# VHH binders against Low-salt glycan biosynthesis nucleotidyltransferase Agl11 (agl11): the designs that were tried, part 29

Target 1, 357 residues: Low-salt glycan biosynthesis nucleotidyltransferase Agl11 (agl11), of Haloferax volcanii (d4gu70)
Amino acid sequence: MKGVLLSGGTGSRLRPITHTGPKQLVPVANKPVLEYAVEDLKEAGITEIGVILGHKGREEIQNLLGDGSDYGVEITYIVQGNPLGLAHAAGCAKDFVGDDDFVMYLGDNILKEGVVDLVESFESGDFGAGIALQEVENPQQFGIADVDDQGNVTQLIEKPDEPPTNLALIGMYVFSPAVFDAIEQLEPSWRGELEITDAIQSLLEDGYAIDSHVVEGWWKDTGKPEDILEANQLVLEDKSLKKRGTVSDDATVDGRIELAESATIEDGAVVRGPVSIADGAVIKSGTYVGPYTSVGPNSTLEGVHIENSVVIGESSINTSGRIVDSLLGKGANIGSADDFLPEGRRLVVGENSQLKL
Below, E stands for the ipSAE of ESMFold2; O stands for the ipSAE of OpenDDE; V2 stands for 0.75 times the mean of E and O plus 0.25 times the DockQ between their complexes.

## First folded at step 15 (VHH; framework vhh_8pnl_2)

Design j6 (from j1 with A33S; at its last look DockQ between E and O 0.80; V2 from the best seeds 0.00; counts 0 for: pae E 2.9 > 2)
Fold by OpenDDE, look of step 15:
Structure j6 (fold): chain B 357 residues (1-357), chain A 117 residues (1-117)
Amino acid sequence: as target 1 above (357 residues)
Amino acid sequence: QGQLVESGGGLVQPGGSLRLSCADAGFTFSDYSMHWYRQAPGKERELVARITSGGRTKYADFVKGRFTISRDNAKSTLYLQMNSLKPEDTAMYYCVARYIGTWTDYWGQGTRVTVSA
């Protein structure tokens, strides 16, 4: 079995964060979202991975993943031309996959349970595809599966106006090579995209059995800032956290803290977990770092009260202010305006930014 | 890159039959879905029939069982058997090969079909 990892998309909903890089590289608990996918595939015994590259962030993704050797996998890069939809992306992997079954993993998704159970279930039978489902509050925004009383998939519909169920397809699939024949029959949807849901529906219509599972653990699509923060909370809650860095004697550290080897908590700083602090990060005196905060590499925090936030990295935060529920882009520089006249907030705001003051 | 060459077009009376062929040169024929399109004068190009690499077929509504698309992978040739032809079927017929790996369409030059009394 092979892996096909999708790393496309514009990341428009994560602007301004994604102005400088692809959304799949946004860190959750100081790990790029894309790395979770690679690890999940590896855990399932999948070591041959095709990475589908979009127009944005190709070099950055390639720099991160390399040839896969750092992750114990073998990576092949496949360039997708125009983004014509998920089914198109899958189709681009046809030569890579060959006659093998494969897992398709959306690179902006995080799944707590990984894909081992999905893969094993698929392999235990004769299926055209395996899908993972989760109940959602807004089924109109997803591919939806209709199931009978026995739990068999009877229909799949992409973003229906009138959903038959609230069972949404999440971003992990197992496919037989038969899916490529299904994709060949696809027409663009009303959205103008080749829908993976339609491909699976086509398999169903051709008489293939679809293996379906309702996911019990948490799943996140990291498409918007709130999703990143939630994912960060969930991962930090479940993650084994190791303290390796330097903590000064007069620092206060409570709860679970991941502290990278070159990270430092200085005197007079207070850190309350669960928190992740990456390499090169410095928590200076007078700083409070509260629960569910991730501090990215080479960041310096001084005097700030910060909680439930993601500092991506390379940032300098020097203020007596409070920062909560925030996603701070790479290279963020936050200072105090206390010494400036006239009094007031000095803001540099990116396109499509939302501020609550 | 491969080239598609259509043949079999011509003049036929209403109710008559034609068999179109499309020969592929230079492609791995079996890896492509194959399509027949047609374009009548003053009309938009429209799909007539398609056949996947796996042999699944789809027909336009106007075909109504009159046409049969088939492929011979060994000969790298696509066929369209057209029976019960009507004047409305008069058009330039094009063979198209689609590769989903790149979602690229390759077009033939077309063969003209004229149905007239």
Scores: ipSAE 0.646, ipTM 0.863, lowest interface PAE 0.7, mean pLDDT 92
Fold by ESMFold2, look of step 15:
Structure j6 (fold): chain B 357 residues (1-357), chain A 117 residues (1-117)
Amino acid sequence: as target 1 above (357 residues)
Amino acid sequence: QGQLVESGGGLVQPGGSLRLSCADAGFTFSDYSMHWYRQAPGKERELVARITSGGRTKYADFVKGRFTISRDNAKSTLYLQMNSLKPEDTAMYYCVARYIGTWTDYWGQGTRVTVSA
């Protein structure tokens, strides 16, 4: 069994955060989203992984993942040509997978339940494909499964205008090599893409059995800032958090925290878990870090009250006041304008930013 | 790598038949989706028929019922049986191999088909 990990897409809904890098590298609980996918594949016994590189962030993804040895896997990078949909991306993996079955994992997905159950179920029979399903609120955004009263898959439809069900394919698939012939048959959809759902439907129509599994537990497609914040909450709630760094004698720490070895909580700081604080981060006097906050590497916070927020990293936050429900990009520099004339806020704000001041 | 070579073209009267072939000595077809395209004088190239690596066929509407695409993977040969030919079928016919692993098309030089009284 091999793994195929997709790392494409524009990430436009996460702008301005994604202007400088791919959405799959945005951290959740201080771990890039893409890394969760690599770990899920490893846990399923998959140690040969092909990473499909899209238009953006190729160098950054390769710098993060390397040859895969840090994760106990072997990574091959595959540069996609023209990005014409998920089935097009899957086709690019043909040489890598050869005659093996493979998991296709969309690298912007995080799932409480990994892919072990999907792989084991697929291997228990003779299937053309295996799909993970979950009920969703907006089925028009997804590939949709139609099922009979017995739960048998009867039809798969990509992003239908009038969905027959709300059972969505959630970005985890297992394929036999038969999928490549199905991809060869495809024409671009109404939106101009080669759809993986249409490829699976072609397998079903050709008489292949399609394994399905309705997933238990939470799942997030990390496409918007609020999705990142919610994923951060979910992961911090579930994760075993380890305090390894330095807590000064006159600091207050309550609840579960992840404190990296080189991270420091200094005198006069208050931290209330669940919280993640990464290497090189310093939480200084007058700072309150509240639940569901992740403070990224090499960030310094002083005097600020922050809660339910993600500081991606390399940031300097030195201001009195409160920051809540916020996603702060790499290298953010937030200070005080209290001593300046004329009085007022001083802003350098990039395209697509969302602010409530 | 090698070059696809079409053969079997020629002059034929309306209602006649031709069988086109496409082969390449250095090219193994079994992993490729194979296609026939044509280009009439002053017109753009258009798909005539295709056959996937697994043998599934598709035909342009203007050709259904008259043409049959087939492949022999053991001989690395693609065929187009053309029956009930019309003057509008006059064109240069090209063999095309598509590999979805790289989404690359490899084109032959073409074979001329002329349908006239």
Scores: ipSAE 0.390, ipTM 0.756, lowest interface PAE 2.9, mean pLDDT 89
ESMFold2 (binder alone), look of step 15: mean pLDDT 82; pTM 0.833

## First folded at step 16 (VHH)

Design aa1 (framework vhh_7aqx_2; at its last look DockQ between E and O 0.74; V2 from the best seeds 0.00; counts 0 for: pae E 2.2 > 2)
Fold by OpenDDE, look of step 16:
Structure aa1 (fold): chain B 357 residues (1-357), chain A 118 residues (1-118)
Amino acid sequence: as target 1 above (357 residues)
Amino acid sequence: QVQLQESGGGLVQAGGSLRLSCTTSGFTFSDYAFSWFRQAPGEEREFVGRITSSGGRTKYADSVKGRFTISRDNAKNTFYLQMNSLKTEDTAVYYCAARYIGTWTDYWGQGTQVTVSS
């Protein structure tokens, strides 16, 4: 079985963060979202991975993943010419996949339980596809599966106006090579995209069995800032955290903290977990780092009260202010307006920024 | 250079049969899905049918289902449209097309005239 990792998309909903990089590289608990996918595939015994690249962030993704050797996998890069939809992206992997079954993993998704169970279930039977489902509050925004009383899929519909159920397809699939024939027969949806949901529906119509599972653990599509923060919270809650860095004697550290080897918590700093602090990060005196905060590499925090936030990295935060529920882009510089005249906020705000003052 | 050329068109009586051929060159034949389209005078071009690259699946417009059959011969780099039980409404210029899944771009033939007389 092979893996097909989708790393396309514009990441428009994550702007301005994604102006400087692809959404798949946004860190959750100081790990790029894309790495979770690679690890999940490897855990399932999949070591041959095709990475589908879009127009954005090709070099950055390739720099991160390389040839896959650092992850114990073999990576092949495939360029999607036009973003014509998820089904098209999958189709681009046809030559790579060959006659093998494969897992398609959306690179902006995180699944707590990984894909081992999905793969094993698929392999235990004769299926055209395997899908994972989760109940959602807004089914109109997802591919939806209708199921019978026995749990068998009877219909799949992409973003229905009148959804038959609230069971949404999540971003992990198992496919037989038959899916490529289905894809080749597709027409663009009303949205103008080649829908993976329609491909699976086509398989179903052609008589293939669909293996479906309701996911028990949490799943996140990290398409919005709020989703990143929530994912960060969820991962930090479940993650085994190790202290490897330097903690000063007069620092207060409570709860679960991941502290990288070159990270430092200085005297007078207060850190309350669960928290992740990456290499080169310095938590200075007078700083409070609260639960569900990730501090990215080479960041310096001084005097700030911060909680439930993601500092991506290379940032300097020196303020007596409070930061909550925030996603801070790489290289952010946050200071205090204290002692400046006239009094007031001084802002350099990029395009599509969101502020709550 | 990618090339597609239709042949086999002509005049046929209603109820008759005709076999169209599309000969291709300039690309790996086995990698492409192949389609037939038709355009009647004053009408828009319409989908007739498609065969997948593997040849494992075919799809047809409702108007021709059960009467038309698409097949492919990889050794000859040619695919076909077998038209049976032809009707006057089948009169059109028939076009063959090739599509690669990776680019999703269609290459087209020049078309061949099919006329079905009453």
Scores: ipSAE 0.845, ipTM 0.949, lowest interface PAE 0.5, mean pLDDT 94
Fold by ESMFold2, look of step 16:
Structure aa1 (fold): chain B 357 residues (1-357), chain A 118 residues (1-118)
Amino acid sequence: as target 1 above (357 residues)
Amino acid sequence: QVQLQESGGGLVQAGGSLRLSCTTSGFTFSDYAFSWFRQAPGEEREFVGRITSSGGRTKYADSVKGRFTISRDNAKNTFYLQMNSLKTEDTAVYYCAARYIGTWTDYWGQGTQVTVSS
């Protein structure tokens, strides 16, 4: 079985964070989202992975994942080039896949369960495809499965105007090579894309059995800043956190924390877990770091109270007051304006920034 | 050199039949899906039919369903369009095309004229 890991898309809904890099590299609990996908595939016994590269972030993704050896896998990179949909991306993997079955994993998805059960279920029978499902609040935004009262897939509809269920195909699929014939016959949807749900529906209409698995536990599609914050919260709650760095005698640390070996918590700082503090980060006097906060590498926090937030890295935050529910991009520099005339906030704010001051 | 060459076009009376052939070379025939398109004067090119790389599935435009049949012969590196019950509306230049979805690479023939007289 092979893995096909999709890393395309512009990440426009995560701007300004994604202006300098792909959305799949935004960290959750100080680990890029894409790494969770690689680990999930490996846990399911998949060690040959094709990574589909879109227009943006190719070098960054290749720098992160390399040849896959750091993850115990072998990675082949495949260029999609044209952003013509998920079925188009899957087609690009045809030579890599050959005659093998494969998992298709959307690299901006993160979930508690992983894909072991999905793969085992698919392998237990003779299926054209297998799909992971979960209930969603806004079914019009997803491919939707219609299932009978026994859970058998009866129909699949891409982004229906009147959804028959709220069971969404989440970003994990298993395919036999039969899917390539289905992809060859697709026409662009009303959105101008080749839809993977249309390919799966075509298999169903041709008489292939379609396996389904309703996923247990949480799942997040990390398309928006709020999704990143929620995923950070969920992962920090579940993860075993290790305290390896330096905590000063006059610092206060309560609860579970991840503290990297070169990270420090200095005198007069307060940290209340669950939190993650990465290598080279320094939590200085007067700082409070509250639950569900991730402080990225080489970041310095002084005097600030911060909670339920992600500092991506290489940031300097030296300001009084409270930061909550925030996603701060790499290299952010937040200081105080209290000592300057004329009075007022001094901002350098990029396209698509969202501020509540 | 990749080559697609149509043949078998010509003049035929309405209600008649005609078989088009597309001979190919310069690529691995079994890897490609094959299509026929047509273009009448002053019109946009329209899809006629497609057969998958495996040969297991065919698809047709509604205007030709039941009358036209696409097939492939891997031994001859050739695919065909059997056109039956021809109508004057079928008059067009017919193009064969090949697509490999692994690279989304397309190749086109030069076209062959089909004229259906009343």
Scores: ipSAE 0.507, ipTM 0.826, lowest interface PAE 2.1, mean pLDDT 89
ESMFold2 (binder alone), look of step 16: mean pLDDT 81; pTM 0.817
ESMFold2, look of step 17: ipSAE 0.496; ipTM 0.820
ESMFold2 (binder alone), look of step 17: mean pLDDT 81; pTM 0.819
OpenDDE, look of step 17: ipSAE 0.825; ipTM 0.940

Design aa2 (framework vhh_ozoralizumab_d1; at its last look DockQ between E and O 0.72; V2 from the best seeds 0.00; counts 0 for: pae E 4.2 > 2)
Fold by ESMFold2, look of step 16:
Structure aa2 (fold): chain B 357 residues (1-357), chain A 118 residues (1-118)
Amino acid sequence: as target 1 above (357 residues)
Amino acid sequence: EVQLVESGGGLVQPGGSLRLSCAASGFTFSDYAMSWVRQAPGKGLEWVSRITSSGGRTKYPDSVKGRFTISRDNAKNTLYLQMNSLRPEDTAVYYCAARYIGTWTDYRGQGTLVTVSS
């Protein structure tokens, strides 16, 4: 079985964070979202992975993943180019996949369960495809599966006005090579894209059985800043956290923390877990780092109170204010305007920024 | 390097039949999905039939369904269109087209003229 990992798309809903890079590299608990996908595939025994590259962020993704050896896998990179839909991306993997079944994993998705059970469910029968599903509260916003008593998919319905179920398709699929014939016959949808749901529907029309698997535990598509913050919270709550770095004698640490080997918590700092503090980060005097905060590599925090936030990395935060529920991009420089005249906030704010002051 | 050469067109009375052929060279024919498209005088391109790379599935628009049959012989690198019960509206230049979804590569031939008139 092979893996096909999608890393395309513009990431427009995560702007301004994604103006300079791909959304799949935004970290959750100090690990890029894309790495969780590679690990999930590896856990399912998948060691040959094709990574589908879009037109943006190719160098960054390849620098992160390399040839896959650091992850115990073998990575082949496949260029999709323009984003013409998920079925288009899957079609680009035809030569890589060959005659093997494959997992198609949307690289901006993160979930607790991984894909082991999805793969085992698919392998338990003779299926053309298998789809991962989750119960959702707002099914009108998703592609919805209708399923028979045997667990076979009977219909796929995009964003129905009156949903027959609350079982939403999430970004993991297993396919036999038969899907490539289905993709060959597609026409673009009203959105101008080749839809993976149309390819699966074509398999149904050809008489293939389509498996379903309802995933257990949380799932997030990391499409908006609040999704990143929620994913960060969920991952920090679930994971074993390791304290490897330096905690000074007059620092206070309560609860679980992940402290990378070269990270430092200095005298007069307070950290209350669960938190993650990455390599090269320094938490200086007067700083409070509260639960569900991730402080990215080579970041320095002094005097600030921060909670439920993600500092992506290489940032300098030196202010006596409070930062909550925030996603701070790489290289952010947040200082204090105290003691300046005229009194007031000094801001340099780029396009698509979202602030609540 | 890549060639798609259509043949078999001509003048036919309404109700008649023609069989079009498309000889392919310069690429691995069996990897490509194939189609027939046509262009009537003064009109745009109209899709007429599609067949998968394996030959396992075919599709037709309602305008020709039941009258036209697409087929392929992967051993001979040849695509066919059997056209029965021809109507004056079928008058067009017919093109053979190939698409490989692995690289989304497209090719199209030079076309063969079919004229249906009394």
Scores: ipSAE 0.270, ipTM 0.699, lowest interface PAE 4.2, mean pLDDT 89
Fold by OpenDDE, look of step 16:
Structure aa2 (fold): chain B 357 residues (1-357), chain A 118 residues (1-118)
Amino acid sequence: as target 1 above (357 residues)
Amino acid sequence: EVQLVESGGGLVQPGGSLRLSCAASGFTFSDYAMSWVRQAPGKGLEWVSRITSSGGRTKYPDSVKGRFTISRDNAKNTLYLQMNSLRPEDTAVYYCAARYIGTWTDYRGQGTLVTVSS
């Protein structure tokens, strides 16, 4: 069993954060989203991983993952030329996969339960593909599976106008090599993309059995800022958190806190978990860090009240204001305008930024 | 240089049969999905047969299903199209096309003319 990790896409919905890096490197609970995928694959016993690279963020992804040795895996990089769709991305891995079965993992997805059960189930039978399903409120936006009374897949449709069910395909698949034949014969969808859903449908039409599972745990597609924040909440809620850094005697620390070794909570600071604070981060006096906040590496927080937010890293926040439900890009500098005349907000706002003042 | 050279076209009566061949060179033939497409006078390109790189799957439109058979010999770098029960509406220039799954780019030959007429 091999792994195929998809790390393409423009990340347009996460702009402006993705102007400087790929969406797969956005951290959730101070871990890049892509690392969750690698860990999930490894947990399932998959140590040979092909990483499909898009046009954006190649170097950054390669710098993160390297040859895979830091993760106990072997990484092979495959460059996808044109982003012609998920099925095309999978097709690019044909030579890498060879005659092996493989897990396709969308690198911008996080699954609580990992992929062990999906892989084991697939291996226990003779299937053309294994898919994971989750009920969604907006099925028109997903690949949808129709199932019979026994739970067998009868049809797969990509973004139907009239969905037969609300069971959406999530971003983890198990495939036999037969999927490559299916992909080779695909036509672009009405959206102009080679759809992985159509590939699986093709397998079904050819008589292959599809192993399907309804996922009970949480799943997140981290395509939007709100999704990142929700993922951050979910991961922090479930994560085992360790305190390794320095906490001053006059600091108040409550709840579950992950504190990296070189992180510091100074006197007069208040931290209420669940919270993750990364290496080099400093929480200064007068600062409140509330639940479901992740503070990225080498960030300094002073005087701010922050909760349910992700500070990606290398940021300086020095303000008496409140920050909630926020995703702050790398190198953010937030200050106070209290001493400036005239009174008012002073903003340097990049393209595609979203502000609620 | 990628080359696809079609042969086997000609004049045939309705109900007759032809076998087209396509000789491929300049690329790893076994890595490419292959297809036959045709262009009738005054009409656009129409696919008439597709075969996967492995040869494991074939597809046909309804217009030729049951009459045409696509096959390949990877050892000989050759694609074939057996055409039976030919009809006047099958008159066209037939092209061999190659597609690599990684780039999704198509190569196409110069074509061979098939004329079905009484």
Scores: ipSAE 0.812, ipTM 0.931, lowest interface PAE 0.5, mean pLDDT 94
ESMFold2 (binder alone), look of step 16: mean pLDDT 84; pTM 0.850

Design aa3 (framework vhh_5c3l_4; at its last look DockQ between E and O 0.66; V2 from the best seeds 0.00; counts 0 for: pae E 2.8 > 2)
Fold by ESMFold2, look of step 16:
Structure aa3 (fold): chain B 357 residues (1-357), chain A 118 residues (1-118)
Amino acid sequence: as target 1 above (357 residues)
Amino acid sequence: QVQLQESGGGLVQPGGSLRLSCAASGFTFSDYAMSWVRQAPGKGLEVVSRITSSGGRTTYADSVKGRFTISRDNAKNTLYLQMNSLKPEDTAVYYCAARYIGTWTDYRGPGTQVTVSS
């Protein structure tokens, strides 16, 4: 079985964060989203992975994943180019996949239980495709599955105006090679794209059985800043966290923390877990780091109270005050305006920023 | 070098039949999905039929369903279109087209003229 990992898209909903890199590399609990997908595939016994590259972020993704050896897998990179839809992306993997079944994993998705059960369910029968599903609150924003009383997939509809169910496709699929014939026959949708739901529907119409699997546990697509913050909470709550770095004698640490080997919590700092603090990060005097906060690599925090937030990395925060429910981009520099007149906030704010002051 | 060459066009009366052929060379024919595309005088391109690389699936435009049959012989690297019950509105240049979805690479032949008139 092979893996096909999609890493395309512009990440426009995560601007300005994605001005410094593709959305799949935004960290959750100090690990790029894309790495969770590679690990999930490895856990399911999948060691040959094709990574589909869009036109943005190719070098950054290849620098992160390399040849896959750091993850115990073998990675082949496949260029899609123009983002003409998920079925288009899947078609690009045809040569890589050959005659093997494959897992198609959308690289901006994170879920607790991975894909082991999805793969095992698919392998238990003779299916053209297998579909991971979960109940969602706003089904109009998703591909939606309709199933019969026996759990057989009967219809798939992309982003319906009047959804027949709330069972959403959650970005994980298993395919036999039969899907390539279905993709060859597709026409662009109303969105101008080749839709994976249309390919699966074509398999149904050709008489293939389509497996369904309703996943257990949480799942997030990490398309918006709120999604990153929620994914950060969920991962920090569930994950085994390791304290390897330096905690000074007069620092206070309560609860579970991930503290990287080269990270330091200095005298006069307070950290209340669950928290992740990455390599090269320094938590200085007067700083409070509260639950569900991730402090990215080479970041220095002094005098600030921060909670339920993600500092992506390489940031300097030296100010008294509170930061909550926030996503701070790479290289953020937050200081004090105390010595300036007129009194007030000094902001340099980029395109698509979202602030509540 | 990829080459597609259509043949079998000509003048035919309404209700008649023609069989188009497309000889393919310069690529692995069995890897490519194939189609027939036509252009009527003064009109844009219309996909009239598609067949998958394996030959396992075919599709047809509504205007030709039940009258046209697409087929392929992967051993001979040849695509066919059997056109029955021809109508004046079927008058067009018919092109053979190939697509490989692994790279989304498309090729098209020079076309063959089909004219249906009394």
Scores: ipSAE 0.436, ipTM 0.793, lowest interface PAE 2.8, mean pLDDT 90
Fold by OpenDDE, look of step 16:
Structure aa3 (fold): chain B 357 residues (1-357), chain A 118 residues (1-118)
Amino acid sequence: as target 1 above (357 residues)
Amino acid sequence: QVQLQESGGGLVQPGGSLRLSCAASGFTFSDYAMSWVRQAPGKGLEVVSRITSSGGRTTYADSVKGRFTISRDNAKNTLYLQMNSLKPEDTAVYYCAARYIGTWTDYRGPGTQVTVSS
């Protein structure tokens, strides 16, 4: 079995963060979202992975993943010419996959349970596809599966106006090579995209059995800033934490803390977990780092009260203010305006920035 | 350069049969999904039939289902359309079309005229 990892898209909903890089590289608990996918595939025994690249962030993704050796896998890069939809992206992997079954993993998704159970279930039977489902509050925004009393899939509909169920397809699939024939026969949806949901529906119509599972653990699509923060919370809650860095004697550290080897918590700093602090990060005196905060590499925090936030990295935060529920882009510089006249906030705000003052 | 050339069209009586052929060159034929499309006078383009690159799946418009059969020979780089029980409403220019999944680009031939008339 092979893996197909989708790493395309514009990441428009994550702007301005994605102006400088692809959404798949946004960190959750100080790990790029894309790495979770690679690890999940590897855990399932999949070591041959095709990465589908879009127009944005090709070099950055390639720099991160390389040839896959750092992750114990083999990476092949495939360029998707036009973003014509998820089904099209999958179709681009046809030559890579060959006659093998494969897992399609959306690179902006995180699944707590991984894909081992999905893969094993698929392999135990004769299926055209395997899908994972989760109950959602807004089914109109997802591919939806209708199921019978036994739990068998009877219909798949992409973003229905009148959803038959609230069971949404999540971003992990198992496919037989038959899916490529289905994809080749697709027409664009009313949205103008080649829908993976329609491809699976086509398989169903052709008489293939669909292996479906309702996921019990949490799943996140990291398409919005709020989703990143929530994912960060969920991962930090479940993550095994390693403390390798330096903690000063007069620092206060409570709860679960991941501290990288070159990270430092200085005297007078207070850190309350769960928290992740990456390499090169310095938490200075007078700083409070509260629960569900991730501090990215080479960031310096001084005097700030911060909680439930993601500092992506390379940032300097020196303020007596409070930062909550925030996603801070790479290289952010936050200071105090206390010594400036006239009194007031001074902002350099990029396109599509969101501020709540 | 991608080239498609249709042949086999002509005049036939209602109830008659024709076999269209499409010769492909300038690309890896086996990598492309193929289709027949037609355009009747005063009407838009209509997809008549599709066949996957492997030949494993075929689809037909409702108007021709049961009467037309699409097939391909990848070794000969040729697409076929067997048309049986032809009707006057089947009168159109028939085009061979190729689609590559990677680019989703469609190529078409110049077309061949099919006329069904008594």
Scores: ipSAE 0.736, ipTM 0.901, lowest interface PAE 0.6, mean pLDDT 94
ESMFold2 (binder alone), look of step 16: mean pLDDT 86; pTM 0.871

